# Designs tried in a protein design chat: VHH binders against WD repeat-containing protein DWA2 (DWA2). Part 9

Target 1, 350 residues: WD repeat-containing protein DWA2 (DWA2), of Arabidopsis thaliana (Mouse-ear cress) (q6npn9)
Amino acid sequence: MQGGSSGIGYGLKYQARCISDVKADRDHTSFLTGTLSLKEENEVHLLRLSSGGSELLCEGLFSHPNEIWDLASSPFDQRIFSTVFSTGDSYGAAIWQIPEPYGQSNSSTLECVASLDAHVGKINCVLWCPSGNSDKLISMDEQNLVFWSLDSSKKSAEVLSKESAGMRHSLSGGAWNPHDVNSVAATSESSIQFWDLRTMKKNNSIERAHVRNVDYNLKREHILVSADDESGIHLWDLRKTKFPVQELPGHTHWTWAVRCNPEYEELILSVGTDSAVNLWFASASSEHKTSESPVEASRQRVNPLLNSYTDYEDSVYGLAWSSREPWIFASLSYDGRVVIESVKPFLPRR

## First folded at step 1 (VHH)

Design F4 (framework vhh_7n9e_1)
Fold by ESMFold2-Fast, scan of step 1:
Structure F4 (fold): chain B 350 residues (1-350), chain A 122 residues (1-122)
Amino acid sequence: as target 1 above (350 residues)
Amino acid sequence: DVQLVESGGGLVQAGGSLRLSCAASGFTFDDYAMYWGRQAPGKGREWVSGISGSGGSTAYASSVKGRFTISRDNAKNTLYLQMNNLKPEDTALYYCATEYIYTDTGYEYDYWGQGTQVTVSS
C-alpha cells in the first residue's frame, strides 16, 4: 500500500540496487538498471524518458548471468557499461556492450567486451575515466586498486598498474576526479584516500571513519562530498582537508549514497536507509557568493534541505542525475521501483 | 555580521589547566567546522585543533594531542578548548576561527576572533 507519488514510475519484476544514467546518450534521457535476483539469470533494462517527459519506457531488456551489485555507463560510448556482480562467495566485474542498433535491437544478448580479472579479493567498484574521451578504468577490491586500459575493438582490457592500499586498509569504493584524470578518491574504514594514477601512490588522505560514498562536484574543482553512516553528508574543500566546509544532516539513519548535480554546483542528492531521498542546497559549493537575495540566503543558511522524497516502500540504493537533462534524477528502491523526478522548482538562482 | 569572541585565557603555572570559550554569532553555527589557532610573539599563526559542525570529528596538532580537548555546544553557539598539562611553549594568543561562513551578504572566509592571551609561567 502506497501513498501518492508525483514522479514517473517504472516497476522491475525483480529486486534491484543499481542505476546509472547513460552519460554518452546525447539524444535521450536514458538510464541503465540491473537486477539483483536469487535466480542465476538476471536482467539489465535500458530505460528512456519519452519525448513528452510523461513516460519511462523500456527500450532494451538484456540477459545478465549474475546478480548485479553495481552498474556504471561509459561516459564515451552509450552502448558500453560495467557491472559488479556476485559469483557466489566473491564479486567480479566485466564490461558489456548493448547490441546494435542502440535502443532498437530485439536481441536480449549482451556482448562481453572484457572481464576485469586481476583481483584476488572481492571487487567492489569500477570507475570510468570521466573525461569522455578515455578508455581508462579503475577497479577496486578491499586491498588493491587496478588501473586498466580498455580496447573495445579487440574486446580486451589490459592492466596498466596494480597497487595495494596497505595491510590494514579496507577499500569500499571511490570516485574519479572529473577535474584531474590522474586523481582518484578511495574510501576506506578510517579515511578517504587520494591516489595519483601516474605513480599509483596515495598522495593525501582525509581521516574519516565509516564513509559509505564520495562524489566530486563537477563544476567546483576542489569540492568533494562524502556520505557516512553516523553524521550524514559533508562537503570538503580539497585545499583545506582538516574539516568539512559544510555538514548536511537529514537522514534519520545511515546515509548510503550522495550524488552531485552535473550542472548545478549547489545541488546534491542523498539517499539513506530510512527510505528517503533528500535534495540539498550546499551553499559552500556556490561560486556566486553575493548573487542570492538576503531572504534566500537566510533560509538556506538555516535549512539547506530543499525537498525530501519519501514515497518508497523499500530501501533506496540507486540514485542517478541525468547528464542530458540535469534537472531530472532517477531513484531506485530495492523492490525494483524506478522513480523519475524533476527538481526544476528548486533550481538555484544565478 | 559574523562575530567570534574568545574568553578564558590568563596566567597559569606549568602543569596547570585552562578552558577557553568562543561565543559565535551571526551565522548558523552547527553547519560549519570550527578551529582553534594560536600565535606566539614573533611567530606566524599555528593551527591547534578543529571540530566538525556536528561535533562528530575532531583533530589536533601533534604538539597538543593528548593534552587538549576541543568540544562544542551547538545549542549555545559556543566552542571550547580544554587545555591540560600546560607548558611554557603553549604561551600564545589563542584564536577561534572558521574558514567558511555563509552570511546574509554572501560567503566569507578565514574568520578569526580578537583572541584570548594564554601565558604559562615556568
Scores: ipSAE 0.000, ipTM 0.201, lowest interface PAE 16.8, mean pLDDT 80

Design F5 (framework vhh_7qbe_3)
Fold by ESMFold2-Fast, scan of step 1:
Structure F5 (fold): chain B 350 residues (1-350), chain A 120 residues (1-120)
Amino acid sequence: as target 1 above (350 residues)
Amino acid sequence: QLQLVESGGGLVQAGGSLRLSCTASGFDYAMGWFRQGPGKEREFVASISGSGDSTYYADSVKGRFTISRDNAKNTLYLQMNSLKSEDTAVYYCAAYEYTIDSGSYTYDYWGKGTRVTVSS
């Protein structure tokens, strides 16, 4: 049955589609979100959850020159983030720095650390190396994957390699493998492609139509979760890719994003254009372990859907778990509404 | 009119500790500490929200300095531990207001400063 939301709200002035937790902020549960406005000025908002968890506060509002289509925070510096943007005529990507003091600056001006000037056409994402101390970036357009070295002290980015995915493959996004820094997953119209960054070659692939998004399980090395058009959510064991190990029922429209929880390996969030956010309990453990106990097997099979959040006026595109407080997530609907939710009632027993 | 008065500065040996205070006539503001060393520009040290819920530190002082406030006493504090010769500066407190339209804080009020000298 349907659950409701108890969320804390924040409204942006303009439409928006991207939100990222500030992964390097160890002191606060913080999020960055950016607008896509047809007007001259777009905005990046730094949002922070109060210490009591009762308010979502804007602790920074920064001018951004163009419409923001994707945004990702640096895993090692809370002041650094990337945007993918549109100028109307073309797409661009850049690395930005929040002015000091972080969250309390006397300036609304972002400093451009580096421009990622290697793409022609639609850019889908910028991925940060998840090792926490790496200077490496990946950017993807619909045809190309570009591997970068970022020098923050020299404020420059260098292309290390640029490769084409092939004439029949339209890339839609990707994820950097947190368990193997030499591996990146890229999604396309017909497959999930695995790329080796040492050779810049496709190492393996999973044949799957209309994949929109993928995410790696942060605690289980071999588990990847995918989201695709109209057919739902699939859990893959990368050691046996012929069939998914588990299928979760999808949304009634496009499933736009899927996010594995950074602390609780069983918890997955999904979001679709049907204005629903779903919280799932999923285990990709072997049947031997799950069926060892009749009680355990019964719990796993009864219903993988823990809760559904449906109190949205527009399509939900943005979704982010808090790395600092992993029982908290932010969702963003296209009308610019951010909602913070707690999943504490649904946490697995430890 | 809001007025800020800093106190607690002095001479201290390297590795020592000092606590700075700043008193204000009104205390609904977010506040911060800045410093200016000999021949240097004024730099950010630490800040705290009006409720005390949020704190920020410059990388050079993180782990050594602690900012806090007592709203009942209208007083802001900076506890400075493990002091280094590089911490020698005049320390200023500032009070500011966030403006949503500009996306920035306007520092409206500054104290006169209190001098901290760290000897070898």
Scores: ipSAE 0.000, ipTM 0.103, lowest interface PAE 24.1, mean pLDDT 79

Design F6 (framework vhh_7b18_3)
Fold by ESMFold2-Fast, scan of step 1:
Structure F6 (fold): chain B 350 residues (1-350), chain A 118 residues (1-118)
Amino acid sequence: as target 1 above (350 residues)
Amino acid sequence: QVQLVETGGGLVQPGGSLRLSCAASGFTFSDYYMGWARQVPGKGLEWVSYIDSGGSTEYQDSVKGRFTISRDNAKSTVYLQMNSLKPEDTAVYYCARVEYTYDYFDYWGQGTQVTVSS
């Protein structure tokens, strides 16, 4: 079997399913993770990789009033993040601020910057605008996209637009296009939908059943990766959507999440309900030297799986690359265990 | 399931020698090209050597004449004999399976540390 590399561990007290790198922290490799506990008060942990790279340290522990189902750090402010949470029979979303000074372990109170009160039913995600010039947000429930403007100084969020995807489109998530701030991808039961934020209208779609997750390639402006429960992982060139440019087999059960590397365009992480984290090498250009030999052509069909990480005691739901040290990722299993891994041995040679 | 396990790393003085071994399992070893790559501290991953299914070899210029790659198909093992080691050879050495003839590695071992220091 493919073995997992030795990683650095950290244990939360409670079950958890979400982890996000602190993209705005340029001085440290840091992650935010939140708990999912009905019996106890929930917590958000600020985790920092030590300067020697040997320990993952809790540099902040904050009380959170509800079960946390999704968490995303602001790309512009290391103190600001969003949560999607359960209030019992309903879901909510809010923007929170870590108390000053950032990174002191004994500050326990989060400030609520804004409540995102535009949804009925299950909220799936909050997406931050990837541009350094915008405090804009998208939130998605199962039927609606809501476009927000955040004003941190006034501690308020304004709805700029709210639009329905239609009753036949149960939305499950999405991703903000890092190359076009006016474009968002939304996943549904039957398609991947591309929305124009200037008009709040669906421009294009890719017909694909039961898509669970999508992510944009940060280096290749036309490449999107999707994960679904029937056909695995697909790389799409958005200029030619009739067929995917590459198919990866995925996991033995549903592929829950897929994450493109922020620096290495060929590296993709995936996680499935089979409790495996897979590292893939996928050339988005499909530009391997063409062989005239039938034997070498047959070798081109070999799965580009670089490594499989399987040393988990519970289902893995959380997955995040470090933006600061892009050869590092964090994985989170449902029992609350965070593991930091290095993919340095698998980096492309140049 | 493909597995590659490296052994033979360690601490050695400049001018010394080490022999690395890589035991492969989970595939028909004799059908594949095999190689070694290294991660030098502060540098990216660097290809060192490969050997094809017929026994033909290729080396990076900095190791040519000092390193020798070989294979034993009966034991599903690839070797790297390293002679005249220099401090610059200090790295984690990885065994890898080659999908293509030129520098595309599809499966990697966990690596073995080689330290060249007095």
Scores: ipSAE 0.000, ipTM 0.094, lowest interface PAE 20.8, mean pLDDT 80

Design G1 (framework vhh_7pa5_2)
Fold by ESMFold2-Fast, scan of step 1:
Structure G1 (fold): chain B 350 residues (1-350), chain A 122 residues (1-122)
Amino acid sequence: as target 1 above (350 residues)
Amino acid sequence: QVQLVESGGGMVQPGGSLRLSCAASGFTFSSYAMSWVRRAPGKGPEWVSTISGSGGSTSYADSVKGRFTISRDNAKNTLYLQMNSLKPEDTALYYCAKGLYRYGSPWYFDYWGQGTQVTVSS
């Protein structure tokens, strides 16, 4: 019982690190989250925000055989999602289907649509093609990108192409470009790499150490946001990659994730291992006059930090905007606490 | 890596006392609530007690209220459970757990220790 605190809470039985908006659910603001338990069987929870927005309800609870390290919902089918999981001595990835009828809580059985068996190294993520009508997906381990075609009716996935990033590039994750379905960004210890899926070749890169996460601006086709171990968040114009167009300080430790808002192009969420969630206002189109004086330069700056959420008992690793109601986000702390927040007070005027 | 190591369990007669200890490492101990959870043979885990990070707030299960006292020493990164007036029904493996007990979920803890056995027999 917490009186006077903002947000709506939901507690998982076990620790967790991943949460995804159910992008294909057009009727409700819904989230999928998976557990990371060393003591018990793992679970996937289907969470729905009530019609009045006052409760987060579990509309499905599903058994999952392994610890879940990453989870992504299909943008095409609300019943389909991917998990990256630990098998003890290795990592695996698979595509799962929620039983019919979707959104009922009386069945605990997930159907395995496909196992993604093309990786020998640590798999980091599964990316879904953002077109909304594609059966294509990308999986990444530390060295390789694998391009897949998914056939859910035959319960199989076919490798279309597999390419190595090279021994000097330890891949940590990536993002599929929502404005160019032939382009994927991959993060490594030393760079952000841009891959052309038609040729399966790197056609550009940004030299940046220890990048942990990237996300594309959904409205501005040339804007990418990156998060790194220097506690820095950087906005990049992909047409001019020599320097970032904006740097956002604010976390006291390395930043795990950044998420661009799907409707409001200036709004960005970030999470750091300092147990803080920061809401930022950043515009790549803003112009600032330069000055030699630090005082005059400071007066010409806009503070990009709109709010900081710090009411967490443990590190925050999971973060997702609602695609259905884009003024809402979910955060997930490692102790299994999901919190829903509204950013309506901070929305830019239209 | 978070590590929790319990000690202080043993065998005791009904009405006796035991003091359990939990040595914590791998996180900023004073910043987190800590809990004791027990599991009797053939039964599920039962939450016993929680203490806030500062030590200013404590809570107890009805079955142990008035008999058990939770405390912590943040300078030593150690959690304690003083158990008085022990009953045979207190026989269980006792676990130190990182985290706050939350409404509606007794399993809202992110790490559990190895456990220490307490046996109360007549």
Scores: ipSAE 0.000, ipTM 0.098, lowest interface PAE 22.2, mean pLDDT 80

Design G2 (framework vhh_sonelokimab_d1)
Fold by ESMFold2-Fast, scan of step 1:
Structure G2 (fold): chain B 350 residues (1-350), chain A 122 residues (1-122)
Amino acid sequence: as target 1 above (350 residues)
Amino acid sequence: DVQLVESGGGLVQPGGSLRLSCAASGRTFSSYAVGWFRQAPGKEREFIGAISWSGGSTYYAVSEKGRFTISRDNSKNTLYLQMNSLRPEDTAVYYCAAKLYSPYYTHRYDYWGQGTLVTVSS
């Protein structure tokens, strides 16, 4: 529990950086999180929100061989997830399966479905195809994008294509376009790059320095949100990328990550190095897209910040909205504390 | 860290088959990707194939033409190389090697065995 609040807490034994919504779990609001420990065995926790919404319970605890730097649950199979892991200068990525029965197994042993063995150096992320073709994956290191086909029944992954972004492009992450399965965004020190998966070529870019994170709006086609080393969050209309359609003030320090709400198009979560999680209201309507008058645009700017969550003792790196209950999010601070919050008081009227 | 010991080498006739084993020691063997390399007399070391720490992915040199199959048994801390349709040019010392996680980038292997000699002749 947070001091002075009714947030629901769960403590991991070790430090942690990543948490993912189990989107394919239609029966429960569930999250997967993994630990960072150099000297101990690492763990993956399956966390479930109780039926009354008052407790976060561990419904599965699984051994993982090494420290986990990124984790993403499959959008189509609640038992399948990816991890990115490292020790020293070596990095790996793999696809794992939770033993049956899901959420009831006494087995602590994960089954490795496939290893994603095409990278050298730091792997940043594994992205799952958001559409009905669940067999496609993208993995990214600092220089390369690798396009994969996953066969869970044969327990193998095949490289379909591998492309370099070039040595002058230090990739930091990306997002798969939920409105165009042939498009992936990749972030770098100098730009946001848009890649066409049919050709594995960059077909567009937005010049923007030190982009840390991007996320697509699931309800608004063409809207992308970015976070960078400046104190700021930018909403982009991908049809006109010369200027952002909206700028949010962000954090006192750098904004590390942004997450668009899966149901409420106006709601965005951000996290910064100031250890705050901010909830924003942002509209990408036509009135924000094109200002008819500079005077009217500046007239009565409503504060877009709805709430700040500040009861953290360490840096927050993990953020995930629940797809099942979209007024709920999980945050994870580096000390291993998971906190569940409800944004019901701030929901926009439909 | 991990230590590797190869075995199963010997004399075999052309067209024959041979299975090499590599025994690993160390509590973290299941975290290591492992591969097979060979060095023929007077030639440079050549990559043959590698298998990820989980066994879920294998990578082979294009030049092997499907004659060699790599596998592992993490419960026994053992790596295998099945060699079929052997030719005199396959005569070499065969080495197993290990590195953490990904077998990609064959020049980055950290731990090496002492090697086992395979001679293909009549």
Scores: ipSAE 0.000, ipTM 0.144, lowest interface PAE 19.3, mean pLDDT 80

Design G3 (framework vhh_7b18_3)
Fold by ESMFold2-Fast, scan of step 1:
Structure G3 (fold): chain B 350 residues (1-350), chain A 118 residues (1-118)
Amino acid sequence: as target 1 above (350 residues)
Amino acid sequence: QVQLVETGGGLVQPGGSLRLSCAASGFTFSSYWMGWARQVPGKGLEWVSYIYSGGSTEYQDSVKGRFTISRDNAKSTVYLQMNSLKPEDTAVYYCAKYSRLPYGFDYWGQGTQVTVSS
């Protein structure tokens, strides 16, 4: 239970680490979150922000057979989502469907649309194609990328291509380019790799150790944001990758996740080692950026932190912007506590 | 580079106790979840316990109440105190580092043998 903030709280009964906004829900600000229970059956919660914005309500509670380590909603169908889960001895992934009617069903039973069974290694993420009408998926284990076609009507997934990144590079996650559906970024211990899905080959990379997370700017087609444990947060212009165009200052501590805002190109959320959620203004993300001397650019980077959210009793692992109401985000601490916050006071377009 | 070195294994009689230690180097220890997993001869790896960066702990049902995981951030060391040991606890015990969301344990030590026998 959160005390002393304007945030809206919701408590899960079990530990949890993953939360996703329901991207395809255009009528409500909604989130999906999944549990990490070792003794009891695991759960997926469908959470909906009330029309008055004062309560986070559970509109669906569904049984899930395994511990959930990652969860992502379909960008095209509000009933469909993926989970990455532990099977005890390994990690797997599957695509699930919420019972109809969405958010009104009395059923606790998820329908399995497809199991993503092409991996011999431990799956670490599932990425949904961000382009309008595509049912394409990418899944990754430590060594392999697998490109899938999902047929939800036939309840099947077909492997279109499978490729190895090589044994020297342990893949850990990535992001699908929202401006180029043929491009995906993958993180490894030594680099950010850019893969062409037409050839299933790595065609470019940024050499950088200890990258924890990447995300694409949804408004600026050439801007990628990375988080690492040596130097924090960096903004990259993909047309000129020798040096980052902006560095967000503050700490030598780890930034575990970064999330670009879906509407406000300058706004970035991050979560760090200290369980703080930080809201940043990244001037280099702006399409209206004026030419600046290196001294002026450095001065702006000194004070890019807009706000820090620190009212958590356990480590924060989950973080999601609302796609419907982009001034709203959800954070999830490991104890199973979800908090909804508004960033309206900090919006760059007032 | 990341290095995990396990010590403290050995032969013990049923009902006895052992304390395992894992000395970590090459990363900011206080920032990571740490855990223990074990491999029983002829079987796969099974998770035993986690300790989170904030100090919260989780245990597999079969060891809950008998095993205690702890950490010393000043010494970059994680421990597993094993009490009331049973023959079925015989295994190679591995120290593991959890490094990323949504990524699981990404580095394992070389292991230390625990044998529970008369």
Scores: ipSAE 0.000, ipTM 0.175, lowest interface PAE 14.8, mean pLDDT 81

Design G4 (framework vhh_7n9e_1)
Fold by ESMFold2-Fast, scan of step 1:
Structure G4 (fold): chain B 350 residues (1-350), chain A 120 residues (1-120)
Amino acid sequence: as target 1 above (350 residues)
Amino acid sequence: DVQLVESGGGLVQAGGSLRLSCAASGFTFSSYAMYWGRQAPGKGREWVSGISSGGSYTAYASSVKGRFTISRDNAKNTLYLQMNNLKPEDTALYYCARGIYSWTPHFDYWGQGTQVTVSS
C-alpha cells in the first residue's frame, strides 16, 4: 500500500463507540461523538476540522446523562441529533438540540427535544429520513420497528406506526433507503428485511445469516452493501437479490461495520475483527448486472483493497465519512481516540 | 454491579491446550450474548469468539477458527473458551465481554483478563 493519509488525532476523556458526520453543517467538516463512561457523567463533543485541515477542534462540549451506545446527526438541522443510551438497567433513545449559537455557545446543556419512549428492551438504532425535508424517524429494538414524526417546535415525537418483526426475527440494525423514503432495510439473525413504511410490512428479504451491518450506496440507486461474519462484504443489486453482485475479499475477517462513500460510489470503508479500518474499491456497475452473473463478475476482479489503517491501540467501533469533504473520514477506537484520515491519494484523477 | 472474572490462563508449549473460564455476576447471564477478546503485547484488542445468549450460535475470528471452541453454562453463569493447538502468536491477555445485542459485537463490559503465554 502506497503511503498512509495524514492523520490527525483527538482524545476523548472516556471510552467511546459512536461518531456521526454532521451532514447539515454546510460550512464545516464536523463530527459529533459521545462517551460511554460507566463511572462518570457522559459527554457529547462537537468536533470541527480546521480550515487548513491540520487539527480537530472541540467547538462544543455538552453533558449527557447516560452512556451513549449510538449517535446520529439530523440531516436537515446541524443542532439536532439522536442518542441511544443505557441507564445501567435499561435502554432509551432521545432527540437532543445543541444550544444557540451552534459551535459558538459556551453552554454545556443539551435541550431534550423528544424522548422516543415506545421500546421495551435493547434499542439498536435511530434512523433519520435521508430526504432532508422530512421530520420522520425510525427506531428499532430487537423485536419492533417504530415510525415517528418529530415536531421540534412542540418538542415532541408522535408514534405514527409500530410493528413487530416477530419473535424469530431478532433485529440488529438497519439503514434508511436514500433513494426511496418509503423503504428501510432491517438486519436480523437470518435475513436482511425490506420494510415498506406506507404499510409497515416487510415486502422483500434477502436470506443471509448473521448480517452485522448494512449501508446504501448514495449514488447507485439499487446498491446495498452488507457486512457479515462468514463471507465479509457483499454488494447487492436490490432488483436481483438471488446472488450478490460482488463479494469483497474478506472471507478471513468478521466485518461488523460498512460505510459507503457519499460522493465516490466505488469507495467503501469497513471495520473487521482485528480492528483494522479497510478502504475498498468496488467497481460493480449496473451494466455488469444485466450481461454477467454476479459470481463471474466478482471473479474477474483482482484485490479491491486500496489501503488498511491499523494504527489503533483499542477496538474501532466508530466510523463516519464527511459529507462536506468526502475524501475525509473519522474513526473512533474504544479508548476514546478520534482519528481523521484523508483518502485523497486513493481517488481517481479529476 | 456487573462483574466478569476470567481464569485459566498460564504458560503452555506450542501445540498444547488451555481452557479459559469467565465467571459472570450482577446481571441475568442467560439474556446476553458473550464474547472473548484478546490483546497481545504492543497491539490493540482483537475479537476472538462470540456466543449467543442461548448458546445456539457461535462465531470465531479466522485466526482461531477450527482450534478454539466457545461455550457457556447458563446455570453456572460461566463462559468458556477451549483453546487447542496453541501457537506462539496466541500469546495475549484474554478478556471476556458482555454483548449489548444478540447479533452484533458491541460490548458494554469487559473483564480484567487472564494471561496466556505460548512458548515455541
Scores: ipSAE 0.000, ipTM 0.292, lowest interface PAE 15.7, mean pLDDT 81

Design H1 (framework vhh_7pa5_2)
Fold by ESMFold2-Fast, scan of step 1:
Structure H1 (fold): chain B 350 residues (1-350), chain A 122 residues (1-122)
Amino acid sequence: as target 1 above (350 residues)
Amino acid sequence: QVQLVESGGGMVQPGGSLRLSCAASGFTFSSYAMSWVRRAPGKGPEWVSTISGSGGSTSYADSVKGRFTISRDNAKNTLYLQMNSLKPEDTALYYCAKDYSARTYYGYFDYWGQGTQVTVSS
């Protein structure tokens, strides 16, 4: 017997790890997800939430030559996205274009707009400039940060700068600052590093071991959220980085991904090693947060956990808020199951 | 280069115990969290347990909590999984995973070993 799910489901044919909302799709709540099948050809699915919100429909199915380890949509063009992929013992990253007409083509062929050929080791991520008007990209391998300019009309990507972060295996991921296009955060085994893209040098760092993931608050200019192996989720005020402004109690299990909501500054999604997706209310992200700091600053004032989503049969690796309908998120478990959930009952009052 | 070598698997009856080991080389072992992940026949990987680089923090999947214990010996670059009260559903290939590194929007397991088979049957 299977229990009922509160969400809307969609099954991919193969195992998958990555999902991104289509940020530039202004008409539909849409997601892109890619497979990592070692024995079959790989696929990218364009998924669209129906107008009634009751079905998740495949509006495009595209062949991808390699297993996909990361995928991110362009914030300025709904047809453009990046993948990080493996080719045997080699890693690559490329920019792809969905065939015209978007979401209506019967073509399964993606056009390669540009190859990001500046890495010799494992590539961790490709980050798109969040301004929505910029063609700039950051890619990271375990040692290097590479700053790119993409010209989709000329089908080329130019290296603007490339810098080493130090020892091999130092970088694991990062996030582009949505409030400062010249700033990117990069995670390493011992710190969160803040890089100035004008100089391609580290400006600052937070000493914190085993940070797995970071994300910027999209409404609060100075708030960064981090997830790590030892203490769960921390909120940082980037103006005062000696101590976090708030610690969420963490899961019983460790947190490897966090996602700040694009509209509601208090709402954070996290996924832990137990594959529970947790929805949090982080009061330190609120514009209504008072300056009062009691002597027990680390103590929970309010239970910050709003809800826990646990109806998964395999490990959850993918997690994305909808930019168009920010009360909606998609989760992806390793068996290829995509689930759409609504957090409307938990929205903060304004 | 990074190498992970699992051992200690085998066949055991329900209610039995096994101790898995993972010998790590090619990186600074004490600097990385280590995990055990299993794959049952015909299914994808299921996370089992994680231990911090210092050994000060551990976490477990609900299905194994109270039965399994993860530990490490940083002087010997070795990860362990003590499995007690084994059940038929614990039958799987068990992998040692270096650091489940998370990206801005995605998580993944870094370097996996070849795995060690655990079979729980009567």
Scores: ipSAE 0.000, ipTM 0.198, lowest interface PAE 17.3, mean pLDDT 80

